# Designs tried in a protein design chat: VHH binders against Tyrosine-protein phosphatase non-receptor type 20 (PTPN20). Part 3

Target 1, 254 residues: Tyrosine-protein phosphatase non-receptor type 20 (PTPN20), of Homo sapiens (Human) (q4jdl3r159to412)
Amino acid sequence: IMQEFMALELKNLPGEFNSGNQPSNREKNRYRDILPYDSTRVPLGKSKDYINASYIRIVNCGEEYFYIATQGPLLSTIDDFWQMVLENNSNVIAMITREIEGGIIKCYHYWPISLKKPLELKHFRVFLENYQILQYFIIRMFQVVEKSTGTSHSVKQLQFTKWPDHGTPASADSFIKYIRYARKSHLTGPMVVHCSAGIGRTGVFLCVDVVFCAIVKNCSFNIMDIVAQMREQRSGMVQTKEQYHFCYDIVLEV

## First folded at step 20 (VHH; from J5 with R101S Y105W)

Design K5
Fold by OpenDDE, fold request of step 21:
Structure K5 (fold): chain B 254 residues (1-254), chain A 124 residues (1-124)
Amino acid sequence: as target 1 above (254 residues)
Amino acid sequence: QVQLQESGGGLVQPGGSLRLSCAASGFTFSSYRMSWVRQAPGEGREWVSGISSSGGSTDYADSVKGRFTIARDNVKNTLYLLMDSLKSDDTAVYYCAKEGSWTLWSLPDYFDSWGQGTQVTVSS
């Protein structure tokens, strides 16, 4: 397992980061060193505006799995985030971070704080229709209105709340349930998956989701190959050796 | 048909205690994990406490840890919630909920059955 991880680290990726490094786009990145490839970045609108997000396509056993991996939104990029979600017709958001971890803001609150008051953005209005707080994750139902057209979209968010600041989840079972519920909820567009940087926990989610789908379908899978595919499309996916090891460990739990 | 019926709710002073009960029928009660979930006015649902099928393992939300105790009697098909040191913030409708039997191949709703709920009001 460790040898595999090291091998993945040694692979040179051909991707360029020109868009993310443009002076006007630098402020839209949460981390300076975590950027999308130009070839896989998610363009916004007709002008192809910038957001730190990547299309991820994983092929396993003849089936393609389609995701958007992205960083946790900044205060200034919340509107862009929702634009991305709606333009791609994504009905599920998987959030694998808390808003604050270790006293540091990891993700801005991009949803309403109450059922009564919508979140007002420049181009969107977000309503919280309902939510359920469970032991290990939160389910939120949103109605998102595009102000320019008046069009409304239903979006489900699942937030895993029990991933520690350091390490991996203590309860593999809880995380498995979380992933499977996300998959079950998915109907349209790429599943939008984010943590703070959009590469660590996000990478684990994508990998394990594909693996579980493979198992359910009685298909073969190779974790190294899956992660390699992800890394070709977003640099640093499955960020740490511990996370990589966790991908193997969690499979043993099923 | 699965049936869950809560009882024991009422009006209590801050610092007071209540004991909720949930009578279960229509399924093998001893085979399933059970939970209490509450909903305050104007808010969503919040998991409060859970107990394993055998009763050997219990879990609590941080907001109720040290104050609430979940228990079950599998002979009587009854779930309990002992609530001590009640606070105004504990005011809610409390629901008994049956957790689904989850496997990788079978993914039911997290809670597949609910009671009608019992009102708990904590007020001076």
Scores: ipSAE 0.914, ipTM 0.962, lowest interface PAE 0.4, mean pLDDT 95
Fold by ESMFold2, fold request of step 21:
Structure K5 (fold): chain B 254 residues (1-254), chain A 124 residues (1-124)
Amino acid sequence: as target 1 above (254 residues)
Amino acid sequence: QVQLQESGGGLVQPGGSLRLSCAASGFTFSSYRMSWVRQAPGEGREWVSGISSSGGSTDYADSVKGRFTIARDNVKNTLYLLMDSLKSDDTAVYYCAKEGSWTLWSLPDYFDSWGQGTQVTVSS
């Protein structure tokens, strides 16, 4: 497993980060060195404006799994985030972080705080229709209304709240349930998945989601191949050897 | 048919205590994880505490940890919640909930059976 991770780390992947490195886009990145490739970045609107987000397509056994891997939104990018979700017709957001961990802001609160007051954005209005706080994750149901057309879009957010400050979860069971409920919720568009940087926990989520789908379909899978595919489309997916090992650990629990 | 019936709710002052009970029937109680879930008017549902099928493992929401104690009696098929140091924020309907049995191939609702609920009101 360690040899596989080292081989993935040594692979010299082609790709450029010109959009993310532009001075005008500097403030749109949570981490200056964690950027989407130009070729796979998610464009915003007709002008193809910048957001730190990548399309990820993983192929296994002739099936294609489509995601958007993105950083946790910044205060300045909340409008952009919701625009991305709507333009891609995504109905599921998987959030694999708390807003603050160890005193550090990992992701800004990008959704309405109560059932009473919608979040007012420049072009959208986001309503929290209901929520359910579970042992390991929170489910939130949103309606997002485009102001100019009145068009409405339903989005379900599943926020995993029990990832430890250091390392990976000691028990895989809670994260397995989380991933399966997120997949069960998916109806349209790419599944939007984020943590803080959008590469570590996000990479683990994508990998094991594909593996679980393969197991359910009685189909083969190769974790190294899955991670290699995602790294071609967003740099550094599955950040640490511990996270890589956890992908194997979680599969063994099934 | 699964039946869950809560009791023990009531009106209590801040700092007070209550003990909730849930009588279970219609299923093998000792085979399932059980939880207490609460809901204030006009709010979403909030998981409060859970207990493993054997009773050997318990967990609590941060908002109640150190104040609430969950227990079960697998002989009497009864789930309990001892609530101490109650606060106004604890005012809600409290439900006994049975966790769904899951596999990779079969994913029921997270809670597949609920009681009718018992009202807990904490007011000064």
Scores: ipSAE 0.750, ipTM 0.902, lowest interface PAE 0.9, mean pLDDT 91
Fold by OpenDDE, fold request of step 21:
Structure K5 (fold): chain B 254 residues (1-254), chain A 124 residues (1-124)
Amino acid sequence: as target 1 above (254 residues)
Amino acid sequence: QVQLQESGGGLVQPGGSLRLSCAASGFTFSSYRMSWVRQAPGEGREWVSGISSSGGSTDYADSVKGRFTIARDNVKNTLYLLMDSLKSDDTAVYYCAKEGSWTLWSLPDYFDSWGQGTQVTVSS
């Protein structure tokens, strides 16, 4: 397992980061060293505006799995985030981070804090229709209205809340349930998956989701291959050795 | 048919105590994890506490940890929630919920059965 991870780390990736490094786009990145490849970044609107997000396509056993991996929104990029979600017709958001971890803001609330008051953005209005706080994750149902057209979109967010600041989830079973609920909820577009940087926990989610789908379909899978595919499309996917090891460990729990 | 019936709710003063009960029928009670979930006015549902099928493992939301105790009697097919040091913020309808049996191949609703709920009001 460790040898595999090291091999992945040593692999030269051909991706360029020109868009993310543009002076006008630098402020839109949560972390300076975590950027999307130009070839896989998610363009916004007709002008192809910048957001730190990557299309991820994983092929396993003849089936393609389609995701958007992205960083946790900044206060200034919340509107862009929703634009991305709506433009891609994504109905599910998997959030694998808390808003604050270790006293550091990891993600801004891009949703209303109450059922009564919508979140007003420049181009969108987000309503919280309902929510359920469970033991290990939160389910939120949103109605997102595009102000220009008046069109409303239903979006489900699943937030895993029990990933520790350091390490991996204590309950593998809970995380498995979380992943499967996300998959079950998925109907349209790429599943939008984010943590803080959009590469660590996000990478684990994508990898394990594909693996579980493979198992259910009685298909073979290779974790190294899956992670390699992800890394070709977003640098640093499955960020740490521990996370990589966790991908193997969690599969053994099923 | 699965049936869950809550009881024991009422009006209490801050700092007071209540004991909720949930009578279960229509399934093998001892084979399933059970939870308490509450819903405050104008809010969504919030998981409060869960207990394993055998009763050997319990868990609590941070908001109630140290104050609430979940228990079960598998002979009587009854789930309990002991609520101590009640606060105004604990005011809600409390539901007994049966957790679904999850597998990779079968993903039921997180809670596949609910009671009608019992009202708990904490007010001075």
Scores: ipSAE 0.919, ipTM 0.965, lowest interface PAE 0.4, mean pLDDT 95
Fold by ESMFold2, fold request of step 21:
Structure K5 (fold): chain B 254 residues (1-254), chain A 124 residues (1-124)
Amino acid sequence: as target 1 above (254 residues)
Amino acid sequence: QVQLQESGGGLVQPGGSLRLSCAASGFTFSSYRMSWVRQAPGEGREWVSGISSSGGSTDYADSVKGRFTIARDNVKNTLYLLMDSLKSDDTAVYYCAKEGSWTLWSLPDYFDSWGQGTQVTVSS
């Protein structure tokens, strides 16, 4: 497993980060050096404006699994985030972080706080229609309305709340259940998946989701190949050797 | 037919205690993980505590840890919640909930059966 991770780390991947490095876009990145490739970045609107987000398409056994991997929104990019979700018709957001971990802000609160008061953004109004706090994750049901068109879209957010401040979960069982409920919730568009940077825990989520879909369909899979595909489309997916090992640990517990 | 019936709610002063019970029937109680879930007025549902099918493993929401104790009696098919040091924020309807048994090929709702709930009110 370690040798596979080292091989992935040593592989030279071509790609450019010009959009993310433009001065006007630097404030839109949570981390200066974690950027989407120009070729796979998610454009916003007709002008193809910038958000730190990447399309990820993983192929296994002739099936294609479609995701958007993105950073946790900044206060200044909350409008952009909801624009991305609406424009791509995504109905599922998988959030694999708490807003603050170990005293550090990992992701800004980009959704309405209560059932009574919608979140008013420049271009959108977001209603929290219901929520359910579970043992390991929170499910939130949103209605997102674009103010200029009146177009609305239903979105389910599943926030995993038990990833430890350091390392990976001691038991994979809770994370497995989380991933399966997120997949069960999927109806339209790419699944939007984020943590803080959108490469570590996000990469684990994508890998394991593809693996379990393959198992259900009685298809083969190769974790190294899945991670290699991801890394071609967003740099550094599955960030550490511990996260890579966890992908295998999850499969073994099933 | 699965049936869950909660009891033991009521009005209690801050700092007080209550014991909730949930009588279960229509399924093999000892085969399923069970939970208590609460819902305050105008809020969503909040998982409070869970217990494994055998009773050997328990877990609690941070908001109630150290104050609440979950238990089960697999002979009497009854789930319990002992609530100590009650606070006004604990005011809610408390539900007994049966967790769905999932597999890779079949994923029921997270809680596939619910009781009618019992009201707990913590007020001076």
Scores: ipSAE 0.743, ipTM 0.900, lowest interface PAE 1.0, mean pLDDT 91
Fold by ESMFold2, look of step 20:
Structure K5 (fold): chain B 254 residues (1-254), chain A 124 residues (1-124)
Amino acid sequence: as target 1 above (254 residues)
Amino acid sequence: QVQLQESGGGLVQPGGSLRLSCAASGFTFSSYRMSWVRQAPGEGREWVSGISSSGGSTDYADSVKGRFTIARDNVKNTLYLLMDSLKSDDTAVYYCAKEGSWTLWSLPDYFDSWGQGTQVTVSS
């Protein structure tokens, strides 16, 4: 498992980060060195404006799984985040972080605080219609209304709340259930998945989701191949050897 | 037909105690994890506490740890919640909930059966 991770780390993938490195976009990145490739970045609007987010398409057994991997929104990028979600017609957001971990802001609170007051965005209003706090994750159901057309979109957010501040969960069971509920919730568009940087926990989620889909379909899978595909489309997906090992640990639990 | 019936709610002063009960029928009670879930007016549902099918493992939301105790009697098919040191924030309808049994191939709702709820009101 270690040798596989080292082989992935030693690959030099061609790709450019010109959009993320433009001076006007540098403050839109949570981490200066964690950037989307130009070729796979998610554009905003017809001007193809910048957000730190990458399309990821994983192929296994002739099936395609489509995701957006992105950083946890900054205060200044909350509008951009919702624009991305709506322009891609995504109905699921998987959030794999708490807002603050170890005293550090990992992701700003980008959704309506209560059932009473919508979040007002530049072009949209986001209503929290309902929520359910479960033992390991929170389900939030949003209705997003485009101000110009009155058109509404339903979005379900699933926030996993029990990932430890450092490392990986000691027990895979709660995370397995979380991933399966997120997949069950998917109806339209790419699944939007984020943690803080959008490469570590996000990479684990994508890998395990593809593996579970393969198991259900009696298809083969190769974790190294899945991670390799991800890394071609967003640099550094599955950030640490512990996270890579955890992908195997989860699979062996089932 | 799964049936869950809560009782034991009422009006209590801050710092007071209540004991909730949930009578279960229509399923093999001892085979399922059970939870208490609460909902304050105008809010979403909040998991409060859960207990394993045998009763050997319990867990609690941070907001109630040290104040609430979950228990079950698999002979009488009854789930309990002992609530001590009650606070105004504990005011809610409390539901007995049965966790769905799931596999990779079959994923029911997280809680597949609910009681009608019992009102707990903590007021000064």
Scores: ipSAE 0.688, ipTM 0.884, lowest interface PAE 1.2, mean pLDDT 91

Design K5
Fold by OpenDDE, fold request of step 21:
Structure K5 (fold): chain B 254 residues (1-254), chain A 124 residues (1-124)
Amino acid sequence: as target 1 above (254 residues)
Amino acid sequence: QVQLQESGGGLVQPGGSLRLSCAASGFTFSSYRMSWVRQAPGEGREWVSGISSSGGSTDYADSVKGRFTIARDNVKNTLYLLMDSLKSDDTAVYYCAKEGSWTLWSLPDYFDSWGQGTQVTVSS
């Protein structure tokens, strides 16, 4: 397992980060060293505006799984985030981070704080229709209105809340349920998956989701291959050795 | 038919105690994890506490840790929630909820059955 991870780390990927490194786009990145490839970044609107997000396509057993991996939104990029979600017709957001971890803001809340008042953005109005706080994750139902057209979109967010600051989830079962609920909820567009940087926990989610789908379909899978595919499309996917190992360990729990 | 019936709710002063009960029928009670979930006015539902099928494992929301105790009697098909040191913020309708039986191939709703709920009001 560790040899695999090292092999993945040594693989030179000729990706370019020109868009993310543009002076005007630098402030839109949560981390300076976590950027999307130009070839797989998600363009926004007709002008192809920048957001730190990557299309991820994983092929396994003849089936393609389609995701958007992205960083946790900054206050200044919340509007962009929703634009991305709606433009891609994504109905599910998987959030694998808390807003604050270790006293540091890891993600700005891009949703209303109450059922009573919508979140007013420049281009969007986000309503929280309902939410359920569960033992290990939160389910939020949104109605997102595009102000320019008046069109409304239903979006479900699942936030896993029990990933520790360091390490992996204490309950593999809880995380498995979380992933499966996200998959079950998925209807349209790429599933939008984010943590703080959009590469660590996000990578684990994508990998494990594909694996579970494969198992359900009685298809073979290779974790190294899956991660390799992800890394070709977003640098650093499955960020740590521990995370990589966790991908193997969690499979043993099913 | 799965039936869950809560009881024991009421009006209590801050610092007071209540004991909720949930009578279960229509399924093998001892085979399922059970939870208490509450909903305050104008809010969504919030998981409060859960207990394993055997009763050997319990967990609590941070907001109620140290104050609430979940228990079950599998012979009586009854779920309990002992609530001590009640606070105004504990005011809610409390529901008994049956957790779904999860497998990789079959994922039901997280909670597949609910009671009607019992009102708990904490007020001075």
Scores: ipSAE 0.912, ipTM 0.960, lowest interface PAE 0.4, mean pLDDT 95

## First folded at step 22 (VHH; from J5 with S106D)

Design L2
Fold by ESMFold2, look of step 23:
Structure L2 (fold): chain B 254 residues (1-254), chain A 124 residues (1-124)
Amino acid sequence: as target 1 above (254 residues)
Amino acid sequence: QVQLQESGGGLVQPGGSLRLSCAASGFTFSSYRMSWVRQAPGEGREWVSGISSSGGSTDYADSVKGRFTIARDNVKNTLYLLMDSLKSDDTAVYYCAKEGRWTLYDLPDYFDSWGQGTQVTVSS
């Protein structure tokens, strides 16, 4: 497993980061060195404006799994984030971080705090229709309304709240259940998956989701291949050897 | 077929105590994880506490940890929530909820059965 991870780290991937490195876009990145490739970045609108987000397509056993991997929104990019969700017709957001961990803001609160008052953004109004706080994750149901057209879109957010500050969850069962409920919730568009940087925990989620889909269909899978595919489309997916090992640990618990 | 009946709610002052009970029937109670879930007026549902099928493992939401105790009696098919040091923020309808038994191949609703709830009101 260690040797596989080292091989993935050494692989030369010749992608470019010109859009993320433009001076006007640097403030839109949570981490200056974690950027989407130009070729796979998610464009906003007809002008193809910038957001730190990547399309990820994983092929396994003749099936294609489609995601958007993105950073946790910044205060300045919350409007862009909802535009991305709406334009891609995504109905599921998987959030794999708390807003603050270890005293550090990992993701800004990009949704309405209460059922009473919608979040007012420049182009959108986001209503919290319902929520359910569970032991390991929170399910939020949103209605997103574009102000100019009145068009509305339903979005379910599942926020995993028990990832430890260091390492990976001690029990895989809670994270497995979370991923399966996220998959069960999927109806339209790519799943939008984010943590803080959009590469570590996000990479684990994508890998494990594909593996579970393969197991249910009695298909083979190769974790190294799945992670390699991800890394071709967003640099550094599955950040650490511990996270990589966790992908294997989860499979063994099933 | 599954039936969950909560009782023991009421009006208490801040700092007071209550014991909630949930009588379970129509399923093998000892085979399932059980939870207490609450819903304050105008809010969503909030998991409060859960207990393993055997009763050997318990967990609590941070907002109630140290103040509430979950327990079960698998002979009497009864779930309990002992609520101490009650605060106004604990005012809610409290539900007994049966967790769905899931597998990778079969994923029921997270809670597949609910009671009607019992009102807990903590007044200043």
Scores: ipSAE 0.712, ipTM 0.893, lowest interface PAE 1.1, mean pLDDT 91
Fold by OpenDDE, look of step 22:
Structure L2 (fold): chain B 254 residues (1-254), chain A 124 residues (1-124)
Amino acid sequence: as target 1 above (254 residues)
Amino acid sequence: QVQLQESGGGLVQPGGSLRLSCAASGFTFSSYRMSWVRQAPGEGREWVSGISSSGGSTDYADSVKGRFTIARDNVKNTLYLLMDSLKSDDTAVYYCAKEGRWTLYDLPDYFDSWGQGTQVTVSS
């Protein structure tokens, strides 16, 4: 397992980061060293505006799994985030981070704080229709309205709340349920998956989701291959050795 | 059919205590994890506490940890929630909830059965 991870680290990854490195886009990145490839970045609107997000397509056993991996939104990129969600007709957001971890903002609150008051953005209005706080994750139901057209979009957000600041979840079972719940909830578009940087926990989510789908379909899978595919499309996916190992551990639990 | 019936709710002063009970029937109670979930007015539902099928493992929301105690009697098919040091923020309808049995191939709802709930009001 560790040898695999090291091998992945040694692979030269194709791609350029020109868009993310543009002076006008630098402030839209949470981390300077975590950027989308130009070839896989998610363009916004007709002008193909920038957001730190990547299309991720994973092929396993003849089936393609389609995701958007992205960083946790900044205050200044919340509108862009929702634009991305709506333009891609995504109905599920998997959030694998808390807003604040270790005293540091990891993701800005991009949803309403209460059921009573919508989040007013420049181009969107986000309503929280309902929510349920569970033991390990939170379910939020949103109605997102595009102000210009009045078009409404239903989105379910699932936030995993028990990933420690360092390491991996203590309970594999909790994360398994979380991932499967997200998959079950998925109806349209690519599943939008984010943590803080959009590569570590996000990568684990994608990998394990594909593996579970493979198992259910009685298909073979290879974790190294899956992660390699992800890394070709977004640099640094499954960021740490511990995270990589965790992917294997989760598989052993099922 | 699965039936869950909560009782023990009421009006209590801050700092007071209550004991909630949930009578379960229509399923093998001892085979399932059970939880307490609460819903305050105008809010969503919030998991409060959970207990394993055998009762050997318990967990609590941070908001109630150290104050609430979940227990079960599998002989009596009853779930309990001991609530101490109650606060105004604990005011809610409290529901007994049966956790679904998850498999990789079949993921039921997180909670597949609910009681009708019992009102807990903490007020001076």
Scores: ipSAE 0.917, ipTM 0.963, lowest interface PAE 0.4, mean pLDDT 95

